# Designs tried in a protein design chat: VHH binders against Geranylgeranyl transferase type-1 subunit beta (CDC43). Part 58

Target 1, 376 residues: Geranylgeranyl transferase type-1 subunit beta (CDC43), of Saccharomyces cerevisiae (p18898)
Amino acid sequence: MCQATNGPSRVVTKKHRKFFERHLQLLPSSHQGHDVNRMAIIFYSISGLSIFDVNVSAKYGDHLGWMRKHYIKTVLDDTENTVISGFVGSLVMNIPHATTINLPNTLFALLSMIMLRDYEYFETILDKRSLARFVSKCQRPDRGSFVSCLDYKTNCGSSVDSDDLRFCYIAVAILYICGCRSKEDFDEYIDTEKLLGYIMSQQCYNGAFGAHNEPHSGYTSCALSTLALLSSLEKLSDKFKEDTITWLLHRQVSSHGCMKFESELNASYDQSDDGGFQGRENKFADTCYAFWCLNSLHLLTKDWKMLCQTELVTNYLLDRTQKTLTGGFSKNDEEDADLYHSCLGSAALALIEGKFNGELCIPQEIFNDFSKRCCF
Short names: E, the ipSAE of ESMFold2; O, the ipSAE of OpenDDE; V2, 0.75 times the mean of E and O plus 0.25 times the DockQ between their complexes.

## First folded at step 18 (VHH; framework vhh_7n9e_1)

Design m22 (from g18 with K110T; at its last look DockQ between E and O 0.88; V2 from the best seeds 0.84)
Fold by ESMFold2, look of step 18:
Structure m22 (fold): chain B 376 residues (1-376), chain A 121 residues (1-121)
Amino acid sequence: as target 1 above (376 residues)
Amino acid sequence: DVQLVESGGGLVQAGGSLRLSCAASGFTFSSYRMYWGRQAPGKGREWVSGITRSGSRTRYASSVKGRFTISRDNAKNTLYLQMNNLKPEDTALYYCATEYVDFSLLELDTWGQGTQVTVSS
């Protein structure tokens, strides 16, 4: 983190560790669970702990092994009797949505197992092919985008479910974890040509990505991370990359702007948000958008630290949204810490220090270890 | 279930005024920052104004600053947008919105269906 070598740290590391630990302690360990976000809670908590130098595999590996029970392998009632697998959020058999395999729970479970260094699971229990076939079934054949789950009765993706850049990222990240690296690897399971077409259709005229020509830093990060995992960032034109970098830099709240000298102070400047990032033009700064904007810049150019004011965003996070009494980070200066913003605020700080892998959203040390052991 | 219902749109002559309302239900309105956005024909969505939980801070797009005023009444769970000195460029479908987390990776927007504002020359 941005710590002085011989002065007190502004990061309340012990409080952050306790904050994330409390969230793990509150999870039910019995079969009686109705919180379908359980896999996300585990991932955000152990990611935060890992960022703050807790050896999560040693401390939580045995206690979190129960999440393996959420892996479901099943045969679809379709013409080909397709075998698929993935992770559910709850094992409650009387609630149909709780027994449904979905892409977000699957990604969070896989990333959690990587964080716990559970490589035995990847070698013995996880059926990578049936998991990749589930991802395949989630792709919309006409648009190339992905839905989060299948209608269990029809074995087709719901036409009313979201099919946006979030699930494109999640799908590709799952396949990457399963060993896909080349275009040919991905093409075994998904139509990469249609996927790339969908991603490119989400480009906004003046830079960045978003639906209906609305630039959105979260969707931008999803699109860029997806392209990075597909080794396809070079498919973006230089003009679009330049426009996107410019748009992202302008998301940082600053009294004088971030890329040009101005003789007059920024009239829309809000001192309470100084240094933070907006997710979209004209909105307030938000802890998670520090991560999404910085990650996007990091993916677009190696010079990103020279282009934005990382000291200012560090000040925003530590002075405005870090909660020194409870640990964690809040969305903004009016709210209490919550798990999502605590994880993303911590990740933003780690990314600035070069300790976070933005493509797969895990600490860099963990990514390096996974890559070394699970090269395909 | 979260619901945002906009009203108060209509046809007005340039230079005129309108007041938009957004009735909120299904969540603790006073705990959330609120926004107005708009989408003009042939343009992308844009965010016009935002207001903090208590109303202590507001933000405006440069194109509307000085002409539009956002406000909220937490006792009535209602968000407002007073639009003065309207211009033809303000013609758009106007939405109220808030943000939430459902752990699907990104923070999401909840939008109303919108209310049409048409400013004649």
Scores: ipSAE 0.765, ipTM 0.909, lowest interface PAE 1.0, mean pLDDT 86
Fold by OpenDDE, look of step 18:
Structure m22 (fold): chain B 376 residues (1-376), chain A 121 residues (1-121)
Amino acid sequence: as target 1 above (376 residues)
Amino acid sequence: DVQLVESGGGLVQAGGSLRLSCAASGFTFSSYRMYWGRQAPGKGREWVSGITRSGSRTRYASSVKGRFTISRDNAKNTLYLQMNNLKPEDTALYYCATEYVDFSLLELDTWGQGTQVTVSS
């Protein structure tokens, strides 16, 4: 019985489109419990649609009005009466005098608007300075890291909030979108040296970045993307870069070792995870880590496609985590598709094809158009 | 709220055995992969073992392979780690963890307070 060599699985583009469309349609009603995450949902959905060649600006231009309404400008009750602005997740949660603006929602909103090609908004409506001032206020003066939001009482960064590498990336990305390109530009709003110090402090001994000396591919991607946006990747030592590359390559699950040239069998090989990437050592492969690891490799070396096994990761995504019936991608082969993994799985594929900007996490074409029109 | 409560740690002599338990609540336990991690004094966090939602697949760090066994009881919402032939190097705070999507960009881990394992030479 000739086992029908199931040809390489194809991308089910139509199903993916429908999957992302469904999530956008559900935003007003079913995600009421996730009001705080609405901007993220919009971002992931629009990003996914864009990756699969949907003209999102034409189709979803009506959503721009809604998004614009979530842009809030407010005066901080500080001695300087500092005006800040950003995006909120929900208008209902706007408590008078409570600053509900946060960095993640702000970035997701801005990126969504970029994808929707609302250039007029960026040119005429958005107060970039006040937005940048919000980012400034989120920087911890003692560590150089960033908190996600301001304390409503003190208008300072909350000590309870996490200040990990995610928010460093988000903060710098926002400033980049606001027009910062040089160190001098960034220094107008943030202590760039302290930020760099913090990022460097998150280097792990064996390579990569992470908290508590635990290398993490997501954090690594955040750190490297931040450094890239700051034009500061060269601040990393060659040794650290090499170690990081090696670490990332070892995150790909392969029967023939972690590197294309390794002849030794991976003792920890799992056929179900073949070609997939781990986020951390000794964990299972996940769809999202395909993106985080590939993006990191992409930022570190031009030869990243030669070093890793792009075909295997593609097969992993298309054969193992792609959902052909419903569309989307699952975290792993045992779960249903979800929006987060669908977006990042799609992004990973797009990155391999050279169609994705990993620094800002948007399609490359959209990035190019934005860069041309929005003369920062 | 997701809650993970580790237990079963203690002092044991080298070559001895311990069984750790993790009681999970606040989420659908059977829908998630589960992991055991540890942190030794002055060392970074290390993942020692993982198990799929059904329990059909397991992973082990090289340092514990052949000595530790991860298992789960989905009906009881409990994760287990059988540790045999313990070594002084296994001395650490052990915690169970699950992964969740944080809409602030990354997938993160939730873990409990941990249980201390001390192996004496």
Scores: ipSAE 0.899, ipTM 0.963, lowest interface PAE 0.5, mean pLDDT 91
ESMFold2 (binder alone), look of step 18: mean pLDDT 82; pTM 0.829

Design m23 (from g18 with L108M K110H; at its last fold request DockQ between E and O 0.84; V2 from the best seeds 0.85)
Fold by ESMFold2, fold request of step 19:
Structure m23 (fold): chain B 376 residues (1-376), chain A 121 residues (1-121)
Amino acid sequence: as target 1 above (376 residues)
Amino acid sequence: DVQLVESGGGLVQAGGSLRLSCAASGFTFSSYRMYWGRQAPGKGREWVSGITRSGSRTRYASSVKGRFTISRDNAKNTLYLQMNNLKPEDTALYYCATEYVDFSLLEMDHWGQGTQVTVSS
């Protein structure tokens, strides 16, 4: 992690490492059978540790070998007896809906295995075909969007499950990890034309992506990362890209607007949030939106660091939301550190340094090594 | 279950005033920042105002600044929006909201069902 100045380090690296390690050490003995978020906790923890230069494969690979047991292969009760596979969040069957295979747990587990360098698992145990078929079954046939899991009675997506841009990103990321690269690769498992149609339908009039014409930094990052993994960013019009860049730059809290856009309409200035990013207009700054906004900008333009004030967002993260006594980062200056914001605050800093792959949310070095091992 | 229940909407003439309330339950209200949003038919959702946990800082959309006032009563688990000098363009469904972390990538919003405000000319 680069220092921002020539003075003493502003980053409390030792505290951050201990913060993430504590979450890993409690998993085997914490609320056994009650913690349905084990895959997410592992992912956020080892990603944070990796950002702070811990060799997680060497230190935690054997200790986390039990996560392999969360990989489930099953046969659907459909006409073709389709075999699917994926990861569950808990092995305890008495927790409602906690033992079903779902897309988020599957992505978190796969990314964690990549970070642990468990390539033997990918080569000998993981059935990429049945995993990709699970993703295929999660696509809504008429809209092209994705649900997170299947209804056990119908073997189709639940009508009450969310089917927004998050699950589009998760689905494509899983297929990408399984080796899909070209449109033909993805089309073997999903309808990419309908998916693109859905993504484009989420464009807002004044730029960015969101439901009900509400621009949203998180959904924008999901949409752009999905398009990047599909090699389809060029399908966005120049006008929409320009509007989206402008909208994202206005999310940074500043008394004078961004360097490119001196703005007289910056009526939402709040000095306590200076340098941070809002997720939506008229809301307070939030650590995670530093990552989501910066990831979106870097996907849209090579000039993103010249267009926004990266030193100011670094100051916001280190001076306002870094928790120097416990480690980690908080959502805002009123809350304690939590795992989600600790990971994403760390990822934002790593993205600024050029050490983070924003499309897959893992350190760049780890992605490069995975890509070399799994030649596609 | 987290529940947010809005009330206080209705029909009012231009220039009039209304006070909206949002009753919160199922979570520790005093630990969360709170927001008001609105949606007019055929238009996108708009965040109108926000307030910190203690009420020490507030934020407003430019379209309502000086006319609307957000406040909270942590002892009553209630969020308020005082709306003065109402205009026909303020006609919308108004809802209160808070944010929470979801283990599906993004932090998410929890909102109420809303209360209708209609401003006649």
Scores: ipSAE 0.786, ipTM 0.920, lowest interface PAE 0.9, mean pLDDT 86
Fold by OpenDDE, fold request of step 19:
Structure m23 (fold): chain B 376 residues (1-376), chain A 121 residues (1-121)
Amino acid sequence: as target 1 above (376 residues)
Amino acid sequence: DVQLVESGGGLVQAGGSLRLSCAASGFTFSSYRMYWGRQAPGKGREWVSGITRSGSRTRYASSVKGRFTISRDNAKNTLYLQMNNLKPEDTALYYCATEYVDFSLLEMDHWGQGTQVTVSS
């Protein structure tokens, strides 16, 4: 990561690379209990490595074979011969007649393949239609939201599964990767209007998105990214955008209420979290919310860097949560870095530098290359 | 499995006090920040208070600052919320919560079933 022009970079790049590399190496052995999360682990690790300028396609191309094996096709109904496809986290869990495909693993796998520049796979091997059909089946017809997986018995979205904004984003991102660019394209597979309705229903009164009228920066990012991918950000009212921006700005921890707009001292100021972002009101700052908040701001306004204190965010990440000995980033005050926060912390830094695509959550260069190569 | 069990709620008159407890199990309690949230009827969820792993730092919503005190006993895997000078507007279902990474893009919250606090005028 290239430090902006202001002095020597405090980023411990070599340590971060080693940190992410270790996680990739441990996948076969140490994460046996996390088979369901293997694709996420790969994604976060590859993303982190890519952010820190590792040529992941050259170095970790061998992982492509493994990932490709986890692409599964299944017939939902023998009578209709409806074929769906997607990625699974583990082949061991591939029980005959049980659909173990889920949206998160599918997205993480696809994004990983993009980062590993397996363009041939996307062009000639991946059954995009069957994959899109899987996404279609995950949409709730009543609400327009998405569930993460299908119920084995009904081949419909699981009623016990959450259907929050995460899965809306994941679903749309998958379809986007599959080549959907226009509303017409999306409508081939999903009810876009119902989806939009659902997203709009998750607007909070004072701005931002969240369940139960609880504004949440992560959900906000998911919603906005989804709308962006659907070319539908204009559907948001100006007032809501303004309110959301204001809400997001207030999530940055500062000695002032709103860092750039308020001069009054914040009585609730926590110096330990200075410059960090809260995910929700009255919570501590976390590394991950640096990304979610900044991504949201980035999507809402071109002047987002003028509105928030990006330098303080950088300081928070590099001075507070960066682990200089081991590499990676902790959530906040934890002693150890974790893969999730390490990835998102890195992504936040990259976003500040203009090197990260927040809509698909991959490095910008990789996105550009993908867009050029894969003409959908 | 992560379990959070809230207790200590009840009916109290305005100006009264309650002490909520949250018994935690199924995870390393001392390794996680803990929070109290609440949801009043017809209102959205709000975070009331938070406490760091060691208890060295605390946060409070402006509405409860000076009246509520969050604390934890890591040896007992228990979170507390002392509520003093209760007001009718404090009437809500109170939840104990912790954050976790579920590898589905966002951090999620573990919640208990909650304990009802009702403050009468």
Scores: ipSAE 0.909, ipTM 0.966, lowest interface PAE 0.5, mean pLDDT 91
ESMFold2, look of step 18: ipSAE 0.761; ipTM 0.913
ESMFold2 (binder alone), look of step 18: mean pLDDT 82; pTM 0.837
OpenDDE, look of step 18: ipSAE 0.902; ipTM 0.963
ESMFold2, fold request of step 19: ipSAE 0.757, 0.746; ipTM 0.909, 0.901
ESMFold2 (binder alone), fold request of step 19: mean pLDDT 82, 83, 82; pTM 0.833, 0.846, 0.835
OpenDDE, fold request of step 19: ipSAE 0.902, 0.901; ipTM 0.964, 0.964

Design m24 (from g18 with S62K K110T; at its last look DockQ between E and O 0.87; V2 from the best seeds 0.84)
Fold by OpenDDE, look of step 18:
Structure m24 (fold): chain B 376 residues (1-376), chain A 121 residues (1-121)
Amino acid sequence: as target 1 above (376 residues)
Amino acid sequence: DVQLVESGGGLVQAGGSLRLSCAASGFTFSSYRMYWGRQAPGKGREWVSGITRSGSRTRYAKSVKGRFTISRDNAKNTLYLQMNNLKPEDTALYYCATEYVDFSLLELDTWGQGTQVTVSS
């Protein structure tokens, strides 16, 4: 009985392509209930396709017209008649006088357009100043953090919205895309010092970032990416960086401990999670946390591939969460593939291969092309 | 809307036992991993236990391993935490939580109002 040496699982590239294509095709009809999330869906799908070497600009260039229509310019009813712009998730929800522009949709749209290589749009159509002004209005003056959208009544940040590290990243990423590179550039639109203060306030005692002193790999990635975009990673103490690296390494599930040098058996080891990353302490491994943890390590140290076990995480993704029949990646080995985890799982693999820009969450080649053409 | 309602907390002496329950509604309970977290006064949030959708796998924090047992009844949409040999350091507000994808970039948690557990020395 020839024990079929189950060779290392291969990436089912064709299936993944089909998976992401299907999600793009469903956007006009089946996701009506997800109108608010359309830009995210587009972003995740296009990103996934691009990661798997699909020329998305050639294939989906027709979608640019649709994307462009979702760019909205409006005047705020403030004393200064401030003109702002951004992207909306749905044109149907565009209530007159209601600012339905939000930071997430704006970033996802911009990144999608970058991936679709609509350079003309960035050069001639996009009002970068008004878009940056929208970001400005989203900053909380008291904390330096950002809200996702403006209250339509007050034209101020909504008090009900979360202002966590996600929106800090999203805001700074948008400004970066708008051409901000130096502190002086950012300071034209935001209080960078207050923002930095807020980010630093989210440091956890044992390393990493999170709310309420709870380290979270996703929030850590957001914080570090933000700092990277602001050229401010040096603001972190060496101790904090070291602690954060250690914390992240301990998030990789391993039978022999979290670090290569640990000889003790991990008492909480789960074979099904072998090589995967946890988002937080004592949680199960998840496909998305492979990306968030690896991206964080990548930002903190050049030796990140030597510190973590990249082969194990690859095996985790390909053997445990990759769906060979349908394409895509699942959250874990028990669930079906979904678009979010498919994108981030793919991104994690691409990051390991040096083909992904974790700061802006797009393929490295696309980033390079954008940087060359859009001389901000 | 996702709803999680924790119950079963209370005052107990050291070495005693409690059983927490979490009633879930507004989502397909059997399709999601479930967790118990806690927050002690002046301390950060801590995840104490997790269980897979089928209940086939469980995880425990080092501090509670061997003392706490997580379980679920998918037919009743209920999560349980059996806590034995309770210690004063287990004093905390206990939360039931599930993970969901927020299309604003991250996977997040939804939790209930919590149930207070107080262990007296």
Scores: ipSAE 0.897, ipTM 0.961, lowest interface PAE 0.5, mean pLDDT 91
Fold by ESMFold2, look of step 18:
Structure m24 (fold): chain B 376 residues (1-376), chain A 121 residues (1-121)
Amino acid sequence: as target 1 above (376 residues)
Amino acid sequence: DVQLVESGGGLVQAGGSLRLSCAASGFTFSSYRMYWGRQAPGKGREWVSGITRSGSRTRYAKSVKGRFTISRDNAKNTLYLQMNNLKPEDTALYYCATEYVDFSLLELDTWGQGTQVTVSS
């Protein structure tokens, strides 16, 4: 599916499939204790297999039982006896389940179940309203941003956990999967005006999004994806969009710059990184930032593939970070393949091909099928 | 639990030199690329230098190239930044960092507490 040239694919598809498959095959032997990363490992593995056209529901549906066990519905000890639900990372807990339910595990579980085609779950077992109320409780009432989980003492968003654009994205993605589309849909559960205010406060002076006025391509992708899911990208000024596009294009390492900067020397050029993307100025290129930067550009302009010359980033991914002997993609040319970069490198190629839903981080065809089956 | 502890900052006159150190623990230091960043008063954070695992490649921001030298001693788990010909514009909190994946969607940075460098005119 990820065809980069006019001819046989340079993508070692069979090796990639085996790479992701190996990560799933070892999960039962590591299942116990406090491994909160298992839900993410399932998500990245299933997503990678789905990108490479494996029918994951036919082959890996046995993970559904384990995942369904991690869906917890509980009543908060508050004056309203609020019912919430979500996904935990571990069933072995010393504290109330409400404090172990978190936004990332919930999103990863929901997306994995979509890819595994567990439509019965979404029609019968998932309590969308209690899940949306969990999302509501994670919103900070003063800032409009989100934390990942609730504090076990107050049953409110944890005051010691960080909040940032990641959790804004995750919160909105969960609500979107649960059926929220209009502002009125989202406003039933969250304060969208305060959320938009928070997102705008994370704009950097010279474009992009980030903390402490430091532009960051990952946070930029989270912010833009959130705005896209809220149908609110038009709330960004034209100047900010232009500045952000320019900033993103400069993240691509090239000896001659992008098309509109061909007349300037690229002082940040590093031949070892040629074609790849930096996440921030003056850092090395990284496979995951190919995805985060391309997704951001995709959301900002219909001309994104022409502007960034996708052949260059394809060459970086296939020639520098694709691991042809083991499968998978590495963070950079010095490391072995790992699951995170394997998933995001594959996603970047699929996005270039037009087959990936960048806002929801799953193949587009899979989300479309889910939407048809669940009557959104 | 990754720990990064910077030292070597202080007050220096323009034209002077300082050497910053970053003691690293809680991870296999030699397997990770390392960076120095800074945040000047009234400015956003800026990445000023990076170094690969072996030290075979280094990067510098244009504003510090030729004046700053990043290095690492993998046997001592220590990252260094030699800063020469310091300018008032170099006044900032300097911190070392590395990158990691915690499976929360994004690749994240681990930062030290930082060490203050103040260059008087």
Scores: ipSAE 0.761, ipTM 0.909, lowest interface PAE 1.0, mean pLDDT 86
ESMFold2 (binder alone), look of step 18: mean pLDDT 81; pTM 0.829

